VHH binders against Peroxidase 8 (PER8). Designs and how they scored, part 10

Target 1, 290 residues: Peroxidase 8 (PER8), of Arabidopsis thaliana (Mouse-ear cress) (q9lnl0)
Amino acid sequence: QLRHGFYEGTCPPAESIVGRVVFNHWDRNRTVTAALLRMQFHDCVVKGCDASLLIDPTTERPSEKSVGRNAGVRGFEIIDEAKKELELVCPKTVSCADIVTIATRDSIALAGGPKFKVRTGRRDGLRSNPSDVKLLGPTVSVATSIKAFKSIGFNVSTMVALIGGGHTVGVAHCSLFQDRIKDPKMDSKLRAKLKKSCRGPNDPSVFMDQNTPFRVDNEIYRQMIQQRAILRIDDNLIRDGSTRSIVSDFAYNNKLFKESFAEAMQKMGEIGVLTGDSGEIRTNCRAFNN
Key: E = the ipSAE of ESMFold2; O = the ipSAE of OpenDDE; V2 = 0.75 times the mean of E and O plus 0.25 times the DockQ between their complexes.

## First folded at step 3 (VHH)

Design c22 (from b6 with Y50F E58Y; framework vhh_7b18_3)
Fold by ESMFold2-Fast, scan of step 3:
Structure c22 (fold): chain B 290 residues (1-290), chain A 120 residues (1-120)
Amino acid sequence: as target 1 above (290 residues)
Amino acid sequence: QVQLVETGGGLVQPGGSLRLSCAASGFTFSYYDMGWARQVPGKGLEWVSFISSGGDTYYQDSVKGRFTISRDNAKSTVYLQMNSLKPEDTAVYYCVKDEYGSGSYEFDYWGQGTQVTVSS
């Protein structure tokens, strides 16, 4: 069972160690928050928050990292450093899955997002199979998104908070939004800028939040209202009757967005978790114990 | 082999300007995000500026309005134009390659650095 203070008796410094490691990496590179948000989302929506995403492929065995959709996931060395320090003070105690959740929470706060508590007590998964990776693409409809999020226990409001909140930091490569560049509904000045940015070879990147690309705030929803969303999946949220009012609520109330995003992140971190005697406590987050 | 070679540092008076250049080789320059970080005596390593492969730029608050990052993909070079320099800008400046798009988190490679000293 997940609970607040799970490690208070077994590893009292667990969260402070993770927080310090995350701060040191974030201080050197502001893209850490985007990296950890992507990592946690890609882990949690694929067979639950069990750190299966962290497993390296071997010559004999592919892993979730072998799937092209996970090629852009990064930040594994942050998790490794936190795990290494935790193993020195509390051997075989803190799961990699808990480290991912704590690290992502702390990185959100560092980027100006909400501060919130998370429950811990996750255990690490024993499988990492490419065939398990089922993720939403950048062009999917709102109906497809609602169905996918409902299948993992989320209502429409939580979905809007997660999709927008996850995209308020980070970059998108031009191959992911060619349909938006061709769309006359996109803000004309931004569209012209993106046509120039995407002219070059090797799939250039642009900020998903054009105004506050390193801050976790409601600006992405304001961009949606202004026809400035980079990805189709984000633009669709302002176009669809089932999500339009939620986008507006978040765009004009940053406090409401932060509260909703914090609750959404807490719920996301609890998808399909392994507890008790299920799974294992890895000694190396990138490899199974056996 | 990835190589990043910084040039353009030197001694300058407060209020002066310098332009740093970073010549890159050994990778597909146009694919990668690039940045500048500095080692400030007493403060440690400080992130300064970022430019995406598509040209989007971001600046640390202390340099916003004074520094401009740019890139020339044809020359595989990233630049940092530094105006209105202050004594606190004194640091070793490092060109950094970011692998955000390719799955590596840490600034993958650091150059050897170029010294900027702002003093009268």
Scores: ipSAE 0.363, ipTM 0.719, lowest interface PAE 3.1, mean pLDDT 89

Design c23 (framework vhh_7b18_3)
Fold by ESMFold2-Fast, scan of step 3:
Structure c23 (fold): chain B 290 residues (1-290), chain A 118 residues (1-118)
Amino acid sequence: as target 1 above (290 residues)
Amino acid sequence: QVQLVETGGGLVQPGGSLRLSCAASGFTFSYYDMGWARQVPGKGLEWVSYISSGGDTYYQDSVKGRFTISRDNAKSTVYLQMNSLKPEDTAVYYCVKDEYGSYEFDYWGQGTQVTVSS
């Protein structure tokens, strides 16, 4: 069972060690928050928050990293560093899955987002299959998103907090938003800028939040209202009747957004978790113990 | 082999300006996001500015409005124009390369010293 303070008796410095490692990386590179948010989301929505995403492919077996949708996931070295330090002080105690959750939580706070507690006690999965990877694309309809999030236990409000909140930081490659560049409803000045930016070779990237790309705040929802959303999935949230009022509420109330995003992140981090005697405690987050 | 060569550092008085250049080789420059990070004496590394392969720019709050990052893909060069320099800008400045907008800087140059002193 997940609980607050799971490691208080077995590894008292666990969260402090993770937090320090995350701060050192974030202090050097503000994009750590975007990297860890993407990592946790891609891990949790595929067979639960079991760190299956962290497994490296071998010559004999592909992993979730083999899927093109995961090619851009980064921050594995942050998880590795935290795990290495934790194994020195508390051998075979702190799961990679818990490290991902704690690291993401701390990176959100560093980027100006909400501060919140997480329950721990996750164990690491014994499977990482490309065929298990089913992630929402950048062009999906609100109806498709609602169905997908409902299947993992999320209501519409939580979905809007997660989709928009996750896009408050980070980048999107031009191949993912060609439909938006061609959409006359997109802000005309931004559309012209993106047409120019996307002329470059090898699928150039742009910030998803054009104003505060390194802060977890409600600016992305304000961008949606201004027809400045980079991805179709984000633009759809302001245009659809089932989500429009929620986008508006978040756009004009940063405190409400932060509270909702914190609750959404807590819930996301608890999807399909392995506890008790299920799974394992990996010694290397990138490989199964055997 | 990836190589990043920084130039343009030096000693300047508070309020002065410097222009840093980073000549890149060994990779297809236009494919990668580039940035500038600095090592302040006695403190950790902090990044200063970022420019995506598509030209989007971002600046740390402490330098916003004073520094401008730009790139010239034909010359495989990234620049940092530093205006209104302050003593706290004193640092070794590193040119950094990132993979495909992931913002995980995978290569660092040798650095160039910037000293702001009266």
Scores: ipSAE 0.000, ipTM 0.376, lowest interface PAE 11.9, mean pLDDT 87

Design c24 (framework vhh_7b18_3; at its last look DockQ between E and O 0.02; V2 from the best seeds 0.00; counts 0 for: pae E 18.5 > 2, placed apart)
Fold by ESMFold2-Fast, scan of step 3:
Structure c24 (fold): chain B 290 residues (1-290), chain A 119 residues (1-119)
Amino acid sequence: as target 1 above (290 residues)
Amino acid sequence: QVQLVETGGGLVQPGGSLRLSCAASGFTFSYYDMGWARQVPGKGLEWVSYISSGGDTYYQDSVKGRFTISRDNAKSTVYLQMNSLKPEDTAVYYCVKDEYGSGYEFDYWGQGTQVTVSS
């Protein structure tokens, strides 16, 4: 069972060690927050928050990393460094799944997003299978998104907070938004800029949040209202009757967005978790124990 | 082999300007996001600026409005124009290559170039 202070008796410095490692990486590179948000989301929506995403493929066995949708996931070295430090102080005690959740929470706060507590006690999964990877694409309809999020226990408001909130930081490559460049409803100045940026070869990247690309704030929702959303999945949120008012609420109230995003991230971090005697405590986050 | 070579550092008075250049080789330069990081003596590496392969730019708050990052894909070069330099900007500056723009860590593969802002 997950609880606050799970490690207070078994590894008291667990969260402070993770926080220091995350800060050191973030201080060098602000893209850490986008990387860890993507990592946690891709882990949690595939068989639960069990660190299955962290498993490296071998010559005889593919893993979730083998799927094209996960090729862009980064941040593994941050998790490795935290795990190495934790194993020195508290051998076989802190799960990789808990490290991912704590690291993501701390990176959100560093990027100006909400500060919040997380419950811990996750154990690491014993499986990482490419066929388990089911992720929403950048062109997905609101109806499809609602069904997908409902299937994992999330209401519409939480979905809007997660989809938009997750895109407040980070980049998108031009191949993911060609439909938006062709959309006359997109802001004309931004569309012209993107046509120029995407003219060349090698799939160039642009910021998903054009104004505050390294801050976790409500700016992405203001961009949606201004017809400036980069990805179709984000633009769909302002155009659909079931989500439009929620987008407006977040766009005009950063405090409300931050509170909703914190609650959404807490709930996401608890999807399908393994606790008690299930799973294992890996000694290497990239490989199963024998 | 991938190589990044930084040049343009030097000694300058507070309020002065310098332009750093980073010549890249061994990879398809136009595909990758690039940036600058700096090593302050006794502090550690800190990120300074970022430019996406599509041309979007971002700056650490302490350098915003004073530094400008740019790239020339035909020359496989990234630049950092530094204006209104402060003693706190004294550091070794490293050119960094970000794998596919969603990377949390830049691989800095250059030797760095020393910038000293002193009276």
Scores: ipSAE 0.391, ipTM 0.737, lowest interface PAE 2.9, mean pLDDT 89
Fold by ESMFold2, look of step 4:
Formats: C-alpha cells, sequence, structure tokens
Structure c24 (fold): chain B 290 residues (1-290), chain A 119 residues (1-119)
C-alpha cells in the first residue's frame, strides 16, 4: 500500500539519500531533470511504475530498453548510485521504483518546478518485455493521444500537463521534427534557425523549450502559442480545439501549470504499482534478483 | 581520478579491421555512459559511437554497420570493433566518458590512439 513517508520507520534517510544523489548530478549537469522525467514516464506508462524499464537486456533476453522508443532514455546511473547507497544503509528495503519516483520529484524541484509530495511503497516488477512497450510518437494526433491517456486513467487536462511539462526541458533530434521544419506556419525566425541547426551531420538535436530549456515552467506553452513548438504533438496541442484552451490556461498562469503538473506527476507515479508482497525489492536495479 | 587508456590503434589497409580497447579507472564504470570520439585531420573532433550504462548502442551514420561498440563492466573496459575500414576513418580515436549520455559533451577523454588506414 502506497503512503506518504513509507520508509520513515524502515529507512529514515531514504528520501534524503536519493535527494543528495540527484542534487549532486543535477548540480553538474542540468539535463538530469529531462532524463528523469522521461525515465519515469516511460517506466510508468508501460505496465505500471515497477522499474521494469531499468532492466538491462542480455544476449539471451531483450528488455524494454531494446525498443527504439526507449533509445533516448538515460540517467540510469543516477538510480544505480542512489540504490548503492541505500543498500549500504538499509539493505533490501528501498525499491528501485520508489527511487525513480523520488528522484524525478526532486529533480523537478531543482529545475524550478513545483515541490510536491509523493507516496512511496512501490515494489519492483519481475518482467521487462519489449512487446509491452506501446509509446506514442511525436506526430500522433491529439485524438489518438487522448484515447491513449484515457486508457491509463488520465483526462485531457492531465495529458496536456504531462506532454508540455515533460517537454519544457530536454531535447529533440532533428529527425523527429522534419515535418515542423517544412511547416510554413511555424514561427519564421525559429524555422530558419532550425533549418541551420539541422544541417549538421549525425542527427543534431535542439531544445524543445527554446527559451527556458533547463527550467520546469510554463514557457513551453507560451512557445506553443507563438508557433514555436518543436514537436508536431506539441504544436497539435495549441491547434486542436479539444486542447487549445488548456494550453492557453497554462501559458497565462504558471501557478496553475505547476499545480496541474504536480498533480499529474503524482497520478502518473501511481499507475499499476506493485505493493505489499507483490514483486520484489531489487538489490541491483539493472537485474532481477534471481 | 578518472583515467581512460586506449589501446589497439595502428596502421591497416583499406577493408581491414582493428579492435580498440579502453581501460577505465577512478570511477564506478558500470554507472556511466561511454563512447568513442575521433580527431580527423583538418576537421576537428567528432563523435563516433556511444554505449549507455545499460548497454544501448548508438553510431554516427558514417560508421553504422561497420563499427560495433561494446562494454565489459567486470573489466571496466569499452571496446570498438572497426571493420571494413576506409581511409576516411584515419584519426586519433579517444575513449570518452559521459555522465548523462547527452552525446554533446564528454566530461573526460583519454590520451588517444592513432588509427591510420592507407595502402
Amino acid sequence: as target 1 above (290 residues)
Amino acid sequence: QVQLVETGGGLVQPGGSLRLSCAASGFTFSYYDMGWARQVPGKGLEWVSYISSGGDTYYQDSVKGRFTISRDNAKSTVYLQMNSLKPEDTAVYYCVKDEYGSGYEFDYWGQGTQVTVSS
């Protein structure tokens, strides 16, 4: 059963240890927030927040990491470092799924985003199958996206908070937004800049939030209104009648965005969790215990 | 102190193969992403290949299908198997460590190993 402060009796320093590890990495590299946001989202929407994404593939056994939609997920070493410290202090106590949840929450706050509580008590999954990975790409229609988010219990407002909030930091490779570069309705100065940036070899990348790429704030929604969204799905949010007003509300009210994003992240962190005696507490987040 | 030591460079004819090795020390190797970059004469530094701490591999287009990156966490070593070598692959190859897998900045570099592809 999830609750606030699950480890207060069994591992009192659990959240502070994770927080320190995350801070040390974030202080040296501000892209940590983007990495952890993507990691938690990709873990949670694929059969629940059970850290199944963290399992490394072997020559005999592929894992969720073997799927192309997960190719850009990084930051696993941050989770490993936190787990290593936690195993020294509280052996076999703090799950990898809870480390991901706490680490992401803390990285959001470090990047200027909302501070919020998360419930803990997740246990780690016993499966990591490539066939379970069903993630939507960046050109999906709003209608298809609404259906997908509804299937995991999220309304349209929560979806818009997660999509934009997840894209207020981080980068996208040029191959993912060639349709945007060709779109004459995109802000003409940004479009010209992107054409220049994308001429380089090796599939260059750009920040999805062109103004505050290292801050978790509502700027991505202001960029959407100004026709400066990098990804097609982000541009679709301002153009589609079912999401347009929500984008506008977030763009003009940063407090509303931060509150909505915090609530959305809390809900996402509880999808399909294992608790009680289900699953396991991994000693190495990259591998099942057996 | 982080140390990265490359070996395995040399002179090879076009179409040949080389295997580069990078012995790493001074950090918990299994926690960090690793890669190879090269200094091509007259063109500056460019990334070649990248392997995440989880073993996922990435290649620049010019080497894809010819080069294979791998790692052995027990030996704290990253490898680059280079097949079907071309004169354009002539460069100093550096082992690199990247804390976050960004692919744009590498925090630590080795001393480099020369690979020369010529008849």
Scores: ipSAE 0.000, ipTM 0.117, lowest interface PAE 18.5, mean pLDDT 86
Fold by OpenDDE, look of step 4:
Order: structure tokens, then sequence, then C-alpha cells
Structure c24 (fold): chain B 290 residues (1-290), chain A 119 residues (1-119)
């Protein structure tokens, strides 16, 4: 029941409002793209794109935010601002799930990534349970990753597009790649740099893409080939025979990457969506209506 | 069926040592990351130490320098050597299996073993 232009009859300014809010935040902070990408991914791969990740936990009712892997997710204020503006002009009309989808799309384009359309008409979920959260970590094998992505309907190429594309922006905490720092196959100069960076207290962060960390491009794949991957999973993608050729293709063809990434993002944004009379339209993205 | 059985817990005085063992079965042990988590009374579950399938070790800051994690793939066993124990280490310790390689989320854990550090 998702369709292009879902809000044309009910809230014509919906997408423009979200876009404006996203731009204003992005203009001040280029890390917004990485934040929203992570947010959408962490939401969609856990029981579908239903904005369940946005629910704040309480003492009595923990939420998906209570899970350690979600502790570093950012961008909630962007979604809140968009929702606030939307509720003023179109009350109880635009779901938080659609706001996340539109916001992420627009942030990708701002960062030099592909432009693509998204179908809208998502509704917000009525469940946010920590026990549902099963996210892959940075040291996961390619085989395990493939299995996980297949379980939600993604092929290997789409997986490579999403993993690399998601890592071409943003940062990783040092605790997530200690195994890489110890890897003698890692570029020696980079390894030395990382060791220095990670000496600091409070688990410092480094850019996963060391060259263009604010741009959605194929640079992350080039770095994989150069033995400069930060996370083990990224290094595994270039080393594993099932994904090596895909990584190579993306590394040497940015157009191909962008096309593949756009398609992958469109597919991801439609995982397990609620439509029609399912779920609800939240008035506050951080809380259920009741 | 995945099974994790912890042993080695007990009562010790501050500064004492314990060695926890976890016997694993029901899966190919050498292919998976293993670890230890603990639940302090009144608090949530927290990870303590992690060892990858490749043998890379990770520790929570609070236990660094005091605890050592190791594994024996031939015996399908993971160990936690705990030295210089403190009262704040008092908790139920769980052996954990990390199927997803997250280091934060665990898909299986054992029944737990009580560790009490008290004078």
Amino acid sequence: as target 1 above (290 residues)
Amino acid sequence: QVQLVETGGGLVQPGGSLRLSCAASGFTFSYYDMGWARQVPGKGLEWVSYISSGGDTYYQDSVKGRFTISRDNAKSTVYLQMNSLKPEDTAVYYCVKDEYGSGYEFDYWGQGTQVTVSS
C-alpha cells in the first residue's frame, strides 16, 4: 500500500518540511547523514521500518533504545523537529516511520549520494522490545552476514552496498576494531595512526572512511582494497570470495555503487512496513499514543 | 541444542582469585565469539570480557589488568581468570555466546555462577 506521493492529498508539504529540517541540521553538522543512515538501518532490520527504535525507554517499559548496539544512534532531535512542524500543519497525518525514511533519503543526497524516490504511507509500530534487537557486530563473518541479510530478503550485492555505503560515512569507536589494529595485514601507516588515536580515554572514535567521511561515495571500497578497512566486516568483504568481486566493482565504479546503493536503500526502507490500518500515527515519535 | 555450563564461582576475600570455566556444546565452538557477562545485584546485565573466534580479547575497563579471558577450542571451553577481586565484582557471572559478533548482544547464556567477594 506504499505509494509515491502518498501525502499529496492529505499533507502536500510533508516531504518538503522534512527536507528543510534535514538540510538545516546537515548544514550545521555533516555527520547528520551518518546518523540518519544508522538510525534507519537499526530501525528497519529489527522487525521492520516502523519507527520502533524511536521509542524512549522507561523504568517500567524498556525499549529498543535500551540495547547496547543502539546506544550510539543519533538524530532523534531531527526527527522530533520534523514531527513537530508536521503536526502543526498536518496533525496526526505523517508517521514517524515515513519521516525517518524521507529524512535519510534527503541526507544521502546532500552528502553527494544518489538521489532516489521513496514510496510513503508507512505507519508506526506498537511494539519496541529489546529482545527483538539482533544486530550484526563489526567482527561478524561474511557468511553470517549473508545469512542475516538473506533472512530479510537481501542478496549479497545489496548487502555489500548497504554495509559499505553505510560505512562510507560516520565513525567507529576504538573498542569496535581492536582486532584490526592487531592485524598485520592492515596498512601499517593506518595501523600506527589508529593506535595513536585510540590511546585516548573514553573510547575515542575514528572515521570508518579515512578520506571522505562526510560523502556518500565508493571511497570505502577503495580503502578495503588498500587494506585500510577499519572494521573487520569491511575487511572481510574484500577478502571473502563471495563478495570480493562486488567490492572491486564498487571500488572502481562510483556510478555503479550509487545506483546499487539507491536501490538497496529503497529496499531497506520497505522492510516489514505497516500500512493501512496497521499500527498508528504517533503524535510524539518517542512515545506510543497510549 | 546450545548449552553453556558455568563453573568455578564461589566466595572469596578481596584481593583473591577465581577461575571460571564454561563448557559449551551444541554448536561448532571454534566458529563463534564467546564471552562473559555479569549481573550485579540491582543492576542490568553488563559485558565483562569477550574473546573472538580468532582469539582476540576484549575487556571492560573496570576489569582490565585483573581479568583474563581464554578459550580452548579442543575442549569447547572458555575461561575467565579473575585476579585481584573486589567487592564490586560480586555478581552472577554468565558465559555468553555471541552469534552476531556484536560484543553487546548475546544470543545464548548459561545458568550463571555466583561470585561473591567479601571480607
Scores: ipSAE 0.027, ipTM 0.369, lowest interface PAE 4.9, mean pLDDT 92
ESMFold2 (binder alone), look of step 4: mean pLDDT 82; pTM 0.834

Design c25 (framework vhh_7b18_3)
Fold by ESMFold2-Fast, scan of step 3:
Structure c25 (fold): chain B 290 residues (1-290), chain A 121 residues (1-121)
Amino acid sequence: as target 1 above (290 residues)
Amino acid sequence: QVQLVETGGGLVQPGGSLRLSCAASGFTFSYYDMGWARQVPGKGLEWVSYISSGGDTYYQDSVKGRFTISRDNAKSTVYLQMNSLKPEDTAVYYCVKDEYGSGSWYEFDYWGQGTQVTVSS
């Protein structure tokens, strides 16, 4: 069972060790928050938050990392470093799945986002199959997003907080938003800038939040209102009647956004978790024990 | 193999300017986001600036308005123009490679020889 303070008796320094490792990496590289948000989302929406995403492929067995949509996921070395330190202090105690959740939470706070508590007690999964990877694309409709998020227990408001909140930091590659560059409804000055940036080969990247690309704040929702959203999935939120008022609420109330995002991240971190005697506690986050 | 070679450092008086260059080789430069980090003796590394492969730039608050990052994809080079230098800018400056805007920031990606910048009178 997940609970607050799960490691209080078995590994008291668990969360402080993870937090220090995350801070050291974030201090050197502000993109850590975007990397960990992407890692947790891609892990949790595929067979639950069981660290299946962390498994390396072998000669005989592909893994979730073998799927092209996961090629850009990074930050595995952060999880490895935290796990190495935790194994020295508390052998076979702290799951890789809990490390991902704690690390993501701490990285959000470092980037100016909300501070919140998470429950722990996750165990690591025993499978990582490419065929299990089902992720929403950058061009999907609001109706498709609502159906997908509802299937995993999220209401419309929580969905808007997760889609927009997850895009407050990080980059998008030009191949993901060609439809936006061709859309006359996009802010004309930004569209001209993006046409220039995306002119060359090799799929260049741009910041998803053009104004505060390294802060977890409500600026992305303000960008949506100004027709400056990079991805179609974000732009659709301001144009659809079922989500428009929620975008507006978040754009004009940063406190409301942060509270909603914290609640959404807590709930996301608890999707399909393994507890008790299910799964395992890996000794290496990139490989099954046996 | 992948190499990043930093040049352009030196001794400069407060208020002066320097331009750092980073020559990259061993990879398709235009695929990757690039940045600059600096190491102050006795302190940890601190991030300074970032440039996406498409040209979007961002700066740490302490250097914003004084430093400008740019890139030349044809020459596989990233630059850092440093103006209005202060004694607290004294550090070894390292060039950083970041894959796909979500890449690998290993110590050896920005750890190398670096280039020393000393700001004193």
Scores: ipSAE 0.014, ipTM 0.506, lowest interface PAE 7.7, mean pLDDT 87

Design c31 (from b6, 17 letters changed; framework vhh_7yz9_2)
Fold by ESMFold2-Fast, scan of step 3:
Structure c31 (fold): chain B 290 residues (1-290), chain A 120 residues (1-120)
Amino acid sequence: as target 1 above (290 residues)
Amino acid sequence: QWQLVESGGGLVQAGGSLRLSCTASGFTFSYYDMGWYRQTAGNEREWVAYITSGGDTYYADSVKGRFTISRDNAKNTVYLQMNSLKPEDTAVYYCVKDQYGSGSYEFDYWGQGTPVTVSS
């Protein structure tokens, strides 16, 4: 049901409008790519890419935003701005779920990652339930990650591209990697730096990719090889026999990483999508239609 | 009330140095990631430098190797040390704070900026 050029006949400027809005935000703030990657992943792995994550809680109903794991998700204003302009030009036509997918794709390209096409035609979901939120933590084993990704149709190579690729940009708070600071196998100079950074109050943050924190490139895999991964979930990828060679392949070949990440992001954006007459086209991405 | 007050700008000869300061008030400074943006007449704001609450730094390619961002949490101040200044660095410089840090992408602009003019 999803296809390239879904909006060619119904809203020809749809993708260009989203792209311009994303560029304007990214131009002012390079962390936009990290925000949108997190947003799309958290949306897609919870009941499919149906924009359920975007729903605001009300006094009458909690939403996925009510869950602590989603407290750090940002970028909603970007989606709102794109939706507002699209509703003026093409009323009730472009889904919030498609806007998230297009925005994330464009933000990856802006940050030096791969350029790729996405299929569109998603419709927006009719539920956003805190109990549906199940996400991998920063310390999980490779076996746990493989099981989780397999449950949504992803092989080991795609998993390595998504876990590492998603961490090429963005920050982690010190409370999430205390186990790494205590690990003598971590690069000793980086470990000393992190001990100093994390000594202060209020849970300080550090870049997950210590060398190119605003670029979507293969540097995170080189960091893994050098024992410089910040999160245990990333470090585990180089230590485990089922993923080690894939990490090395990506670390050695940025073109291979970019191609694999693009394919992985295309597949991620197609998880559990609603098409045809299922779901709705929201007028406001933060609320179900009245 | 949150506030950021930029200072240290001025007129400097090409090849010279300036140190910009941004003093924060009304929030727990050590908790927030901070940064610097600049705006040239006729152009939109462009990002220059970023420092996490833990002290990690990153720079735009145009200033890398010449500018250094740092912070002094005891003084609630973020600094931008600008060396080897070029005429194209002429701009109004703005201090910004990230609204959170973890997964946050928005910056608060509470300062009026500090102008820097680099003569050739």
Scores: ipSAE 0.240, ipTM 0.657, lowest interface PAE 3.9, mean pLDDT 89

Design c32 (framework vhh_8h5u_2)
Fold by ESMFold2-Fast, scan of step 3:
Structure c32 (fold): chain B 290 residues (1-290), chain A 122 residues (1-122)
Amino acid sequence: as target 1 above (290 residues)
Amino acid sequence: EVQVVESGGGLVQPGGSLRLSCAASGFTFSGYSYDMGWYRQAPGNQHERVAYITSGGDTYYPDSVKGRFTISRDNAKNTGYLQMNSLKSEDTAVYYCVKDEYGSGSYEFDYWGQGTQVTVSS
């Protein structure tokens, strides 16, 4: 079972080691929080938080990393570094799945988001199949999002906290929001700026939060109200009757957003987890033990 | 049930051309969120997206194929295409067609077919 302090007896420095590794990477590159949020979400909504996302493809078999929706996932070297240090002090003890959860939690706090505790005791999965990857895209309707989040046990308020909260930091490539650039409902000054930014080759990226791109705060919801959401999925939240009031609540109450986001992240980190004798404790987060 | 079937692969000389086809069953391309992409995988490499077309007709290509590959679709025939010109040995791979019903600018592996082999050699 998952519990607070799972490693207190078996690896007392586990969370401190992960936190230090995450801080060192974040101190050099503020985009680490966006990277880890994406990694945790993409892992947890696909067969549970079992670190299946971390598995590298081989010549004989693809993995979840082979899916185009995961092409932008990064930060694997951060997980690797934490795992390497943990294996030195506590061999075969701390799962890759727990490292991802702890690392994401600590990166949120570093970026000014909520501080919260997580339960640990996850074990690593034994499969990583491209066919298991079903992720919401940047243009989906609110109805589609509600159905998807409900299927994994989340209500509408938690969904709004996760979609918006996950987009308070990070970037979107221009190919993912051409529909927004063509939309006259988008803020006209921002739309003109994005048309200019997206003219170049190699699918450039822009910050999803135009005002505080490195802070986990409620600014993304304020941007939604101002017609400044970069992705259609975010813009849809302010336009749909089922989510509009929740967006407003978060936009005007940062404390409420942070509390809701912390609870949502705790719940997300517990989706479909393997515990006890299920799964394994990988020695290398990028490969199955055998 | 949603399925895609790729065809049109084969062996060609460097500088040659091939047109790949993707036949869809269980869905139509006339829907609002039914984007389509072509991906390839060579031995030892991860999957690479080589072309993407949205339901509205917007197209996207990586620099490695831009100007040489053209993606298109025929909604009436429920078929997608990848026209490949000026082929290079580096284009040798299995090519896969994917349907993206979430409009993500990416794909779901659930809809990947068996793929079609393209070999470019002298």
Scores: ipSAE 0.000, ipTM 0.187, lowest interface PAE 14.3, mean pLDDT 84

Design c33 (framework vhh_podentamig1)
Fold by ESMFold2-Fast, scan of step 3:
Structure c33 (fold): chain B 290 residues (1-290), chain A 119 residues (1-119)
Amino acid sequence: as target 1 above (290 residues)
Amino acid sequence: EVQLVESGGGLVQPGRSLTLSCAASGFTFSYYAYGWYRQAPGKQRELVAYITSGDTLYADSVKGRFTISRDNAKNSIYLQMNSLRPEDTALYYCVKDEYGSGSYEFDYWGQGTQVTVSS
């Protein structure tokens, strides 16, 4: 079972080592929070938080990294660095799955988001199959999102906190929101700006939160109310009757958003986890132990 | 608004080649994985080829003979079919993966293009 203080007896410096590595990377590059949020979400919604996402494909085995939806996931070197230090101090003790969860939590706090505790004791998965990757697209309806989140144990409020909260930082490539640029309900000045930013080849990117792109705060919900959401999935939250009031509550109460997002991230980090004798403790987060 | 338009089917003799094309519009093409399904008369639908941003997958029945490719700039998917056999006779459908990629659940089926292989 997951518990607080899981590593107190086996690797007392575990969380401090992860936190220091994350801080050093974040201090040089504020986009680390966006990278780790995407990494944890993409890992946890696919067969649980078992670090299956971290497995590199081989000539004989594709992995979740082989799926196009995961081509934009980054920050693997941060997890590698933390794991390398942890293996030196505490061999075969701290799972890659726990490192991802701790690193994501610490990166949220660094970006001004909520501070919260996480339980640990995850073990690493023995499987990473492209066919297991089922992720919501940027254009899905609220009804589709509710069904998907309900299937992994989340209610509507938690879903709104995760979808919007996860987009308070980071970028979206222009190819993911062409439908929004064509939407006359989008803020006209922003639509004109995005049309110019998205001209030409190489699929440029834009910040999902146009005002506070490096802070985990409620600004994304305020942008939704102003019809300034970049992705359709975010815009749909303010348009749909089942989510509109939750978006409004978060937009006008940053404390409520932070509390809800912290609870949502704690729950997200505990989806489908392997504990006890299940799975393994990888020595290299990018490869199975054989 | 979502459209997948197949073309390139026809009647060919065994051993010949044929290239199918699928033109996509109405959504963010580069975000999704695509496949080619086929259905022969009286048989169940079979996924013969699947393509993501960097990987391909083939049914054992066509591996080594068929090649799937994509062109994100042109919003198009292709199926190059070599060494065609009578058992390849089917209506071929271009499909888009419902969750983007890796799900193998398809939310759109085009009108199909008929491939007939006979002497």
Scores: ipSAE 0.000, ipTM 0.125, lowest interface PAE 19.1, mean pLDDT 87

